VH-VL binders against q0atu2. Designs and how they scored, part 187

Target 1, 119 residues: q0atu2
Amino acid sequence: MLDKKARIRTSREYRNVFEKGKRLSGRFLIIYYVENALDNNRFGFITNKKIGMAVIRNRIKRQLRAIVREYQGQVKNKHDIVLVARAGIGKSSFEGMEKDYIAIMKKAGLFARNANKID
Below, E stands for the ipSAE of ESMFold2; O stands for the ipSAE of OpenDDE; V2 stands for 0.75 times the mean of E and O plus 0.25 times the DockQ between their complexes.

## First folded at step 9 (VH-VL)

Design t25 (framework fv_daclizumab; at its last look DockQ between E and O 0.72; V2 from the best seeds 0.62)
Fold by ESMFold2, look of step 10:
Formats: C-alpha cells, structure tokens, sequence
Structure t25 (fold): chain C 119 residues (1-119), chain A 119 residues (1-119), chain B 106 residues (1-106)
C-alpha cells in the first residue's frame, strides 16, 4: 500500500522519532513526527497487545496505512511520522480514524498549504 | 516471569554518591525503556528520568539533571542510577520501572531501594 | 510542567462503600494512567489510558474523564483496596504524578 521507501523500517528509526520528535494526541491516535534528512516522508505504525489480538492489530495497521496513503500527497516532505494506536481505536470506525488523522495532521502543520478562491 | 530486582538498601553520608542497580529478567531488556522514580518517606512519586537501554539515550526531569545519572548495561540486563553529592533531602525509596515508550505506563516495577543520607 | 492534583488527599471508607478519587491536570491532557500502592510495596499499574483496566484488575475498578478532569471509582470497596492511588500523565515531559489519595479503613 505504501512504497517501501515511505516506511520507517527499523526499531532504531522508530525510536529516533520517539526520542527526537514532537508529539500530538487525538481521539484514537497519537502522532510523533520529526524532520528527516531524506527527500521523502516515511511513516510508521505502532500497536501493542493491549489493543487486541494480532489479527485485530494487523487490521488496524492496514486501515491506518490506507488512510495515510490517501492523504500522503498533502503531507509536507522530509518528515518521519509514527502513528500510535490508542486503546480505544478498536471501537472506532474507519471514518472516525480518518477524521482523527486529518485533524491531528492539520494541528501539527504537516499538511501543505493551499490557496482558497472565494469565487 | 518478568521481574526487576534492585540492589539493597544503602546508608550514606552527605556529600557521597550511591549507585543503585536494577536487574531485568523474563523479557528482552532492550524492548522497553527503563524509568526511575523516587518516593521520599511518607510522600508521593516523582519521575527522575528514563534510558533507552539499546543506545544509552536518556531523558531527565530537569529537577534531577545535576543529581542523577542513568546508565544501562545490555550485556547484564541491568540499569543503574547514580546519585551524586548526596544530601538529607535525597533520602527516599528509588524504584526502577519498565515502560513501553509509546504508551508510557509503567507495568513492571522493581521492589525499591531505600537510600538513607545521614550524618 | 503539567501539575496533577488529586482529591481528596485521604479518604476514610468501609468495605462495601463506593469510592471516587479525582485527578485534575493544570492543562488539558489526553493520556494518563492510574497506579495502586500498598504500604511498603512498589506501585502497580491499575488503569491505563484513563479507562482501561490492566490485566487481572477486578471489575469493581473503573476510570473515566478527559481534558483536565479524571476519576477513579471503586464500586464496592474490598479489604484489598485499602491503598494509596496515584494518577500519572503521559502527555508532556517531565512525567508527573498526582500527590496521591490514601484510602484507609474507617
């Protein structure tokens, strides 16, 4: 779903985002983000066993990847971004996760600016 | 069985140093951050800082930055906290606790180490 | 720093009572946990992310709240529940705990 170069791959890369990045919390998600030295964005996804069984955690990661892919063209480049699933995410809808992601990314200033016409 | 075992109680004179150990077993030591928390007699809990045991990266509560030094030895699955320039105000029980870095709840605690600073 | 203030500081209760403890944050937070500590023992994780019970915690415990106000409720106090309870925020560093609420036998 996401290109391989757009993925955070190693534990070290994930922990760099945690240790050096900024954090924002939403209803179902927490994001951590930091500038990287690449020409592209990378995304990572975190769940734990308290979220649910492995099949549930994998479904949530798949849904979050789909959301990220849908909006990736709007994201300012050169960022590593980790999405952390909160314990209540299993009770959310896909649309609820999507709205939460949009709100958090706007608050973080990670969506690219665009012009609005009045006519 | 996940367990954190701390070194024994210490009685120290003002101006000296103490190094408390916290040995982990029953889990992959580098999969969790190790936190240190203190509790003065009859008082509440104060967060001191954490260490990423795989890299040695630390974060400190500014209150303790010049008092505490946190280290880890991956080869022995042991975290350490050294307290310097001890004063009577440093008398407390010192706990180690592991935490998932993304979620931050401390789900396993050591038994605590009483450090008493007395002339 | 985010300050966490618990109320009451001490609560006298009997077995069977409904007990409610509050935790107030100095600014809005989204992420916090509750711990139980018995005398001479280490704290124990009780509730994570405000309202989710840690494994093995009895169903008489519940948590709720958002923003700046959070509560821990024990629906029917049992002898094992006499302890001190701490809230902890995981929103910003430094991590901070409430001052504690001691639940003691009446």
Amino acid sequence: as target 1 above (119 residues)
Amino acid sequence: QVQLVQSGAEVKKPGSSVKVSCKASGYTFTSYYMHWVRQAPGQGLEWIGYINPSTGYTRYNQKFKDKATITADESTNTAYMELSSLRSEDTAVYYCARADEWYGYMDVWGQGTLVTVSS
Amino acid sequence: DIQMTQSPSTLSASVGDRVTITCSASSSISYMHWYQQKPGKAPKLLIYDASYLESGVPARFSGSGSGTEFTLTISSLQPDDFATYYCQQYNDYPLTFGQGTKVEVK
Scores: ipSAE 0.736, ipTM 0.893, lowest interface PAE 1.0, mean pLDDT 91
Fold by OpenDDE, look of step 10:
Structure t25 (fold): chain C 119 residues (1-119), chain A 119 residues (1-119), chain B 106 residues (1-106)
Amino acid sequence: as target 1 above (119 residues)
Amino acid sequence: QVQLVQSGAEVKKPGSSVKVSCKASGYTFTSYYMHWVRQAPGQGLEWIGYINPSTGYTRYNQKFKDKATITADESTNTAYMELSSLRSEDTAVYYCARADEWYGYMDVWGQGTLVTVSS
Amino acid sequence: DIQMTQSPSTLSASVGDRVTITCSASSSISYMHWYQQKPGKAPKLLIYDASYLESGVPARFSGSGSGTEFTLTISSLQPDDFATYYCQQYNDYPLTFGQGTKVEVK
């Protein structure tokens, strides 16, 4: 599980990322990201009912948190990053989600220069 | 039911201003962004901008940054768009449309407001 | 700005026909939304995220595509389907629409 300090928790924090951050879309995910004034990264996760029932949405969130946690140490510092799940993610595999995350994070330039990640 | 009801048609002189209203009902007003879209006679759809009713944050199409001002009143669940320095080219039907805070498709539209600018 | 180009601009068809509308983006985008508009009426959302039907939309409508090419298909055109259809991108600001495809009676 992500540490408390590594989580975006308030509506205000989410809206700040959405309003002031950059946006990139992947196959299953949209990421919004902005620099913060902290010494750590924070992650947020967004799903809506079009993804599926609550059980499905919760599963997706758990999977996304697992992916983020796996690569957390390779993300550039001082960023707030919100992952927005798109409708198709409900039918995707975990590996598909992970691949999409890696691809979009690379495109965003959010991985550290010396990051050792699985392609 | 979820609906957006806009103010009535307007006939204005060049150089004047007009303020169109869009009243929301049947859903939590602050949970969706309110977009404004223009359609000139016989033409396609043009995005003007949106407002986050919960914060008042706005984003505009550069084409309309000096033309349109978008506001919202939470107490009345009403969004507004003011057009200034009206010209004949501003003659169009103006729509308000709600969109999910994160996903951007416009699933509910107002009925449109015709603004006619003529000398 | 991302330019959206629909093809064709006008399409004449008969009831029962299979109709396909194409939307091309000037750059690669992840998702496309489709709207239907009838004369004197506001646009109506048909498909979101390229291939998902909005609630209440008949199953004869479908969407597909990726990258720069997206399609809207009506498997069997019904009288209620004669209208103008628009694609829309939300990949970057400003949001942009295609110029529209008018589906009219043959």
Scores: ipSAE 0.447, ipTM 0.865, lowest interface PAE 1.4, mean pLDDT 93
Fold by ESMFold2-Fast, scan of step 9:
Structure t25 (fold): chain C 119 residues (1-119), chain A 119 residues (1-119), chain B 106 residues (1-106)
Amino acid sequence: as target 1 above (119 residues)
Amino acid sequence: QVQLVQSGAEVKKPGSSVKVSCKASGYTFTSYYMHWVRQAPGQGLEWIGYINPSTGYTRYNQKFKDKATITADESTNTAYMELSSLRSEDTAVYYCARADEWYGYMDVWGQGTLVTVSS
Amino acid sequence: DIQMTQSPSTLSASVGDRVTITCSASSSISYMHWYQQKPGKAPKLLIYDASYLESGVPARFSGSGSGTEFTLTISSLQPDDFATYYCQQYNDYPLTFGQGTKVEVK
């Protein structure tokens, strides 16, 4: 579960990400992302009826929230990010969604570097 | 029944303006963006712009920024496009079409409005 | 702007033929749609996200492709399929369509 502070909540906030954000597509996901003026990251999740019935859409949103939560410490701070599920996501495994998320976040430059070795 | 109904054909003189309407029914008007697309006789489709009816946010093809003005009236579920300083090259069928902003496929189209610009 | 170029511009075909239409983007894109337009009618959404059929679209239609090359295929052409077909990118602004491919009766 993502804390309330880490969730995009209002139509205005979603609009800001769509309107001012950058876009990058993966196999199963499209992300829209923009820097925010807050001290933390916020995430939004979009599915549509073409993904499948409500039970499928709810499973996908639950799995995406779990993935986001698992990797939130690696995301560069001060971003609003909206994850949009593509039509093919219903055929993906959890592992497939996770790999796609990591790949797209790295391509977007949104994953922070690991700590470097100390000389 | 989801439907977009456009105003009737217009014949205009060069230099005049025209305002085309697009009335939506059968769905929540503010839940979809409304796009405008034109098609000159015997030619292909050209994107003009869109509006978010809930906020009034618009985006235009740069070619139309100073020519087309897109508006929406939530109280009547109607989108409008005004085209100014008409030239013979603006003779075309003008379509409105709805799309979800995140996915961008235009799944419902108006029947089209023929605008003829002639002396 | 991303230019979408369709090939061929026109093709003549007979009922039962396999028809293939190609759409080439001037730069790599990841999200695009296909529309069908019959004379005097508005376009109709046919395929979304390159490969998924819109509800009510017959299974003889299919889409594939990625990057710069996308294909629309009609496996066995029917009389109702004589129309102009358009690809559309939803990768960058302005939104752009291909010039259209007219499928005519042979």
Scores: ipSAE 0.724, ipTM 0.904, lowest interface PAE 1.2, mean pLDDT 91
ESMFold2 (binder alone), look of step 10: mean pLDDT 94; pTM 0.957

Design t26 (framework fv_daclizumab)
Fold by ESMFold2-Fast, scan of step 9:
Structure t26 (fold): chain C 119 residues (1-119), chain A 119 residues (1-119), chain B 106 residues (1-106)
Amino acid sequence: as target 1 above (119 residues)
Amino acid sequence: QVQLVQSGAEVKKPGSSVKVSCKASGYTFTSYYMHWVRQAPGQGLEWIGYINPSTGYTRYNQKFKDKATITADESTNTAYMELSSLRSEDTAVYYCAREDEWYGYMDVWGQGTLVTVSS
Amino acid sequence: DIQMTQSPSTLSASVGDRVTITCSASSSISYMHWYQQKPGKAPKLLIYDASYLESGVPARFSGSGSGTEFTLTISSLQPDDFATYYCQQYNDYPLTFGQGTKVEVK
């Protein structure tokens, strides 16, 4: 579960990320991200009706929140990040979404890459 | 079909400014970051910066922060780079290049614009 | 800034030879790409993310490596491979390129 402090809640906050943020597209996800002036990261989630029925959209949102929560300790602090699910995400596995998220975050330079390279 | 077409060669005097254009076609202009890279005669490639055409957000190589200004006009699908206070060492071929959304490589390049700075 | 250093700076080889170009990063990196630039032309993507061959690129080109050491290999050099090859990191800003390796075909 993500703490309320780690969630983007208002339409104004979402708009700020879209207007000032960078955009990166993955297989199943698009992220928009911008540095914030807070001491923590905030995440937003968008699943539009093109993905499928409400039950599918709700499942996808829960899975994305779980993925974000699992990896939140590896995300560079002070960012607002919005995840937008692409139409094809409903056909993905949990593992597929997780892999997509990790790859996008690494490409964005938002993961602590050195911490992920321990062998 | 995807193509970037740049403006023609320029010959400028020291202290002047130049504005190079890069017109995109065959894809959704606002969906991809646009980079600028230069190459001095007989030298290697040097990254200048990029723009997110959807938001107008720019990021510069610190070396070029006060030299280059990158802009985009989504109504004409054209990116621009203006160089100010030109010096002889700014003589180079300047390229625009589209960034892949996933891996960050530059997959489509303009043909290049030669900017010559001479007295 | 992450510095990318290529070796050798210039090489000359015969058609059919196996040639290898190395790229060393000053810090461990996760993403790097290889570009080919022929005289008078813009660079062209060859290999992305160290080892993936770009669509339309001949199978004689391959890439490998991780961390700080990366290699581009041409298994059987062709006349059309006369070019300068550049590595590029996509790990940190500013984006940086190697100095280039000029491949001359005899």
Scores: ipSAE 0.007, ipTM 0.557, lowest interface PAE 14.5, mean pLDDT 86

Design t27 (framework fv_daclizumab)
Fold by ESMFold2-Fast, scan of step 9:
Structure t27 (fold): chain C 119 residues (1-119), chain A 119 residues (1-119), chain B 106 residues (1-106)
Amino acid sequence: as target 1 above (119 residues)
Amino acid sequence: QVQLVQSGAEVKKPGSSVKVSCKASGYTFTSYYMHWVRQAPGQGLEWIGYINPSTGYTRYNQKFKDKATITADESTNTAYMELSSLRSEDTAVYYCARDDEWYGYMDVWGQGTLVTVSS
Amino acid sequence: DIQMTQSPSTLSASVGDRVTITCSASSSISYMHWYQQKPGKAPKLLIYDASYLESGVPARFSGSGSGTEFTLTISSLQPDDFATYYCQQYNDYPLTFGQGTKVEVK
């Protein structure tokens, strides 16, 4: 789904986002986000044990990566963003997760504005 | 061995429908998206849509929204695409292709199914 | 929709030639792939994410570029390489392909 350059990999990198980043909660997702000094966006994904068994957590993680991948072009550049799945996400549909992702990214101001739109 | 095997060629009359199958083997069917792509004789590739077999969620190219219906049957590891209200311009080779969840590319393709629409 | 435009549409080349195919996106993209298609066959993935060589693909194939301009290079053309090549963006839906570049014998 996401290339290796667009992934947050180390526990240190995750902690940096949690410590310095802003937090915004959706229905099924929480995002933590901070501007980075790189030329690209990086994404991290956390699916904790409260979601369910490993099979469910791995499915959710794959679906979230797919959603992030799908909307990559809409995200303002130079951000590290960590998605944390809330306990109830295991009961959501794929469409429900997608809708929640779009809503929280817009609220966070992380979706780029249409360059041709007049305010 | 990972492979996708599609159903055989079809010759259909205008106004009829056709359902093409794509049987997956050698991997976990529900872990990958399945795309459908068509190619008219002598023309380039055109994306129709995809299905997430684990959820049944589909996404379509707007051009094909009222033409194509994509489904999946987890019990048989088979994806389907039904085309309705066939016209001569629907004559094409139709491919299914697996989307590698980690990289977003179509790494395994079916052999193609030629659908010919003629009176 | 993001439009992918390839150049040239057709090129004639000889075995041993260096071949370069370009692909221009109408918007900046981070994700694009290259496919090879031989007559009567399904497309085959060559390069993913602009520059990564798919397993089993010969090292003479390489990809580069970012933003809106991408290139596929075949460093020393072999007989097996006469085919049509397609670029594809996976940045946004609908997914779109370039119109194709046919590499034919001179």
Scores: ipSAE 0.006, ipTM 0.536, lowest interface PAE 15.7, mean pLDDT 85

Design t28 (framework fv_daclizumab)
Fold by ESMFold2-Fast, scan of step 9:
Structure t28 (fold): chain C 119 residues (1-119), chain A 119 residues (1-119), chain B 106 residues (1-106)
Amino acid sequence: as target 1 above (119 residues)
Amino acid sequence: QVQLVQSGAEVKKPGSSVKVSCKASGYTFTSYYMHWVRQAPGQGLEWIGYINPSTGYTRYNQKFKDKATITADESTNTAYMELSSLRSEDTAVYYCARTEEWYGYMDVWGQGTLVTVSS
Amino acid sequence: DIQMTQSPSTLSASVGDRVTITCSASSSISYMHWYQQKPGKAPKLLIYDASYLESGVPARFSGSGSGTEFTLTISSLQPDDFATYYCQQYNDYPLTFGQGTKVEVK
């Protein structure tokens, strides 16, 4: 579970990331990201009905939060990042989602300099 | 019933302006972005821009930045697109279409408004 | 701007044929959609996110591809399928469409 401080919580904050952020797509995930004026990173998670039933969408959100939490220390400070789940994510494994997340974050330049030590 | 209903056909003289409306019903107007797309006779689709009805934030295709103005009236669930300094090349069917924020597929379209620019 | 190029521009086919339409992007994209348009009507969403069938669209339609090359396939063409098809990218602004592929009666 991510601490409250590390979560994007309001519709206004989500929309700021969508409207002003950069975007980068992976196999199962799209990220939107923008620098913030805070002393920490914040993460948001978006799913829609195309992914599947509420039970599937809730499982995906929980798994994505677990992945983000695990790699939280590797992310460059002071960013708001929203993870948007693509329709195919419901059929992905946890490992598949994790690999996609790492690949996207590296491609976006959001991992700290020593992130190359993470396999 | 989710529906977008556009205003009727317009015939305008070169140099004038036209304002097309798009009235939404059957869904929460502020939960979707509204895009405008045009199609000249016998030609393909060209994206003009979008508005977030909740905030009034707009994004335009650079080609249309000084020509199109997109607005929304939340009280009437209506989006508008105004085109200025009309030329014969602006003769086209103009469509509004909604997207779910973050996903960008245009799942519901208005019926189209034919704008004819002639002397 | 990302340019979307469709091939062929026009295709003649008979009912029951397998029809394939290709869309090429000028740079790698991960997010694209397919639309169908009949004369005098607005476009209709067919396939979203390259390969997912929109609700209410017949199962004979399918999409595939990644990177710069995407394909729309109609496995067994029906009379209702004679129309113009458009691909669209949602990777970067401005949003861009292919020039269209018209599927005509042979």
Scores: ipSAE 0.574, ipTM 0.867, lowest interface PAE 1.8, mean pLDDT 90

Design t29 (framework fv_daclizumab)
Fold by ESMFold2-Fast, scan of step 9:
Structure t29 (fold): chain C 119 residues (1-119), chain A 119 residues (1-119), chain B 106 residues (1-106)
Amino acid sequence: as target 1 above (119 residues)
Amino acid sequence: QVQLVQSGAEVKKPGSSVKVSCKASGYTFTSYYMHWVRQAPGQGLEWIGYINPSTGYTRYNQKFKDKATITADESTNTAYMELSSLRSEDTAVYYCARTSEWYGYMDVWGQGTLVTVSS
Amino acid sequence: DIQMTQSPSTLSASVGDRVTITCSASSSISYMHWYQQKPGKAPKLLIYDASYLESGVPARFSGSGSGTEFTLTISSLQPDDFATYYCQQYNDYPLTFGQGTKVEVK
């Protein structure tokens, strides 16, 4: 489970990320992200009725939280990040969601494990 | 059933103002953004702006800044758009349409309100 | 602003034809939707997020594409499909629509 400090909790905070953040889409996920003024990252999760019934949406949310938790240490500090599930995510495997998350976070430049190249 | 019902047609003189209403029923009014879109006779669709009825937050197309004012009344589940300083080029059918905050597809539309501006 | 350009502006077709409408964005987008509008009526959502069919929309409608190039296809045109079709980006504000493609009887 993500602790309270690592979660976007209020509608105002979600709105800030959506309205001011950058957006990048993957196959099953869209992320919105913005630098924050805190000393930590915060994550939010959005699933809508077009994904499927509540049972499916709740499963997707739990799986996305588990993926985010697994890769927390690799995310560049001081970002608010909202994961929005696309309609097709309900037919994805856990591994498919995980691969999409990794790909989109790398493309966004949000993974901090890469060393700078100096010639 | 989910419905958006708009006020009736208006005929206005140049320089006057008009206020169009959009009454929502069959869903939680504050859970969806309400957008306004216009269509001049025989022309395409042009986005005016939106309101988040839950917060009162508005966003406008810059072209309509200072011409359009969008408001919402939660007690009556009604959104409004007021146009000021009407000119002949404002003659159009005006539509309200709802979206979810994150997904942005306009899945329910009002029937439209024809506003005619003539001398 | 993101410009949405549709092609063709007008298309003449017969019942049973495969109809293809294209939409080009001036910059890469992730959110785009397709709407159908019949004369005298409000637009109706057909396809959201480029490729997902709205509930109640016939399976003959499909969408594809990503980045800057998007396509709406009607696999076998029916009489009910003679209408104007609009693409819309929801990527950045202001929201913008294509100019419309009118599908008319041949």
Scores: ipSAE 0.025, ipTM 0.677, lowest interface PAE 6.2, mean pLDDT 87

Design t3 (framework fv_daclizumab)
Fold by ESMFold2-Fast, scan of step 9:
Structure t3 (fold): chain C 119 residues (1-119), chain A 119 residues (1-119), chain B 106 residues (1-106)
Amino acid sequence: as target 1 above (119 residues)
Amino acid sequence: QVQLVQSGAEVKKPGSSVKVSCKASGYTFDSYYMHWVRQAPGQGLEWIGYINPSTGYTRYNQKFKDKATITADESTNTAYMELSSLRSEDTAVYYCARTDEWYGYMDVWGQGTLVTVSS
Amino acid sequence: DIQMTQSPSTLSASVGDRVTITCSASSSISYMHWYQQKPGKAPKLLIYDASYLESGVPARFSGSGSGTEFTLTISSLQPDDFATYYCQQYNDYPLTFGQGTKVEVK
């Protein structure tokens, strides 16, 4: 789903985002984010046992990656962003997760202006 | 299964230092952050700081920045907190507690270490 | 710092009573937890993320709320529930706890 270069892969990289980044909570998601020194954005995904069984956690990760990929072009360049699923996310619809993602990314100032917006 | 075991009670004179230990077992030590919280007699809970055992990164409550030093030894799965320049108001039970820092709930606590500063 | 204020500070109750404890944050928060502490013991996690019951905690405990007002409810108080309860916010550093609510025997 996301290109290899657009993924946070190592424990050290996840810790860097957590320890140095800013935090913002939504209804179903928490994001941690920090500016990086790269030409692109990188995303990480965290789901823990409190969300539910492995099948539920795997579904959530898959759906979150799909949402992130869909809106990748709207995200301001040069950020490492980790999405952490809250306990209640398993009860959300896909649309609910998508709306929460958009809301928190806008509140964080991470979404670029819509190109077709009249000013 | 998962447990945190702290060192025994200490009685110290004003101006001295004390080092409290917290030994972890039953989980991967490096995968969780270790927090320290104190409770003065008859009072509530007060957060001191945390350490990421895998990196050594620490974060402190500003009130304790010059008072507490938190360290971890991965070879023994033990976290430490040293308190310097002890005063009578430092008399308290000191707890270590584990979090997955992504979620920030302290799900496993040590039994507590009473530090008494007198005379 | 975000200040967490609990109400009441103490309450006297009887077994079988419905007990409600409130926690007020000085700023809007999205993430908070509840802990129970018995005399001479470490705190125990009861509720995480405002409303989710920790594994092994009896169903008589429930949490609700959002923004600045959060509530812990014990639907039918049991002898084992006489304890001090603390709320904690995880929205900003430093982490802060409420002052505690002591639930004692009437």
Scores: ipSAE 0.387, ipTM 0.833, lowest interface PAE 3.3, mean pLDDT 89

Design t30 (framework fv_daclizumab)
Fold by ESMFold2-Fast, scan of step 9:
Structure t30 (fold): chain C 119 residues (1-119), chain A 119 residues (1-119), chain B 106 residues (1-106)
Amino acid sequence: as target 1 above (119 residues)
Amino acid sequence: QVQLVQSGAEVKKPGSSVKVSCKASGYTFTSYYMHWVRQAPGQGLEWIGYINPSTGYTRYNQKFKDKATITADESTNTAYMELSSLRSEDTAVYYCARTGEWYGYMDVWGQGTLVTVSS
Amino acid sequence: DIQMTQSPSTLSASVGDRVTITCSASSSISYMHWYQQKPGKAPKLLIYDASYLESGVPARFSGSGSGTEFTLTISSLQPDDFATYYCQQYNDYPLTFGQGTKVEVK
């Protein structure tokens, strides 16, 4: 699981990322990201009702958190990053979501090729 | 031509290890995940795990976590699978296969490598 | 783990027959694929995402289904179609295959 210090928790913090952050769209994911004044990264996750029923949305949130956790050591430090699931993600495979995450993070310049990762 | 070529058949004693290679050609090696699947004589297909060659990230079937090690060498476009502590029940044909899309179907397969474990 | 169960395990058929193979998933899945395997050879992708025919695969092959129940149909069996067929889910890890359905000559 992600540590509590690595999670975006308040509406104010989400708003800051949406208003000041850069946006990048993938196949199943949209990320919004901005540098923070902390010494660590924080992640937020948004799944809206267009994804499907609560069971599907909860499954997607768990899978996205697992993906983010696996690659957290490769993400450049001092960023607030919000992942927004697009309609259609409920029908993706786990690998499909993982590929999309890696591709979008690399495109954003947030993902280091040879960085040590936490597994 | 998109092609996966595997190393030749191996005969091993119980307790030994074996390393099977899978050389890719005709496509960008780092753009696709590489999976390993085995098939015991007269039996069905069993998924072992995969590697993402662009990051080195691996995922294993829990059954094989302590037995299989999957690696990739981008400089030679070659994926490897090493099996340790071989037992007779590890006798099988081992296949490498790439994923063709975000949805994760295996569109190109190696020819297979027969590994026989006997006394 | 998601369990994939095929029916029947073996079927005997004649050239020209319509052949139907079913695959049941233990939980609802969105991504599943069908493979054909001939003796001594690697599996070959036939159908991806339940219903899409892979390039180069004859039009007599078709797939359908959603949720937990999926079907592979061969509309008019040819000599080249005697083989073992496998379904596979790609919805979650570990990836799992059905046990296989062997289509053999009567």
Scores: ipSAE 0.005, ipTM 0.567, lowest interface PAE 12.8, mean pLDDT 85

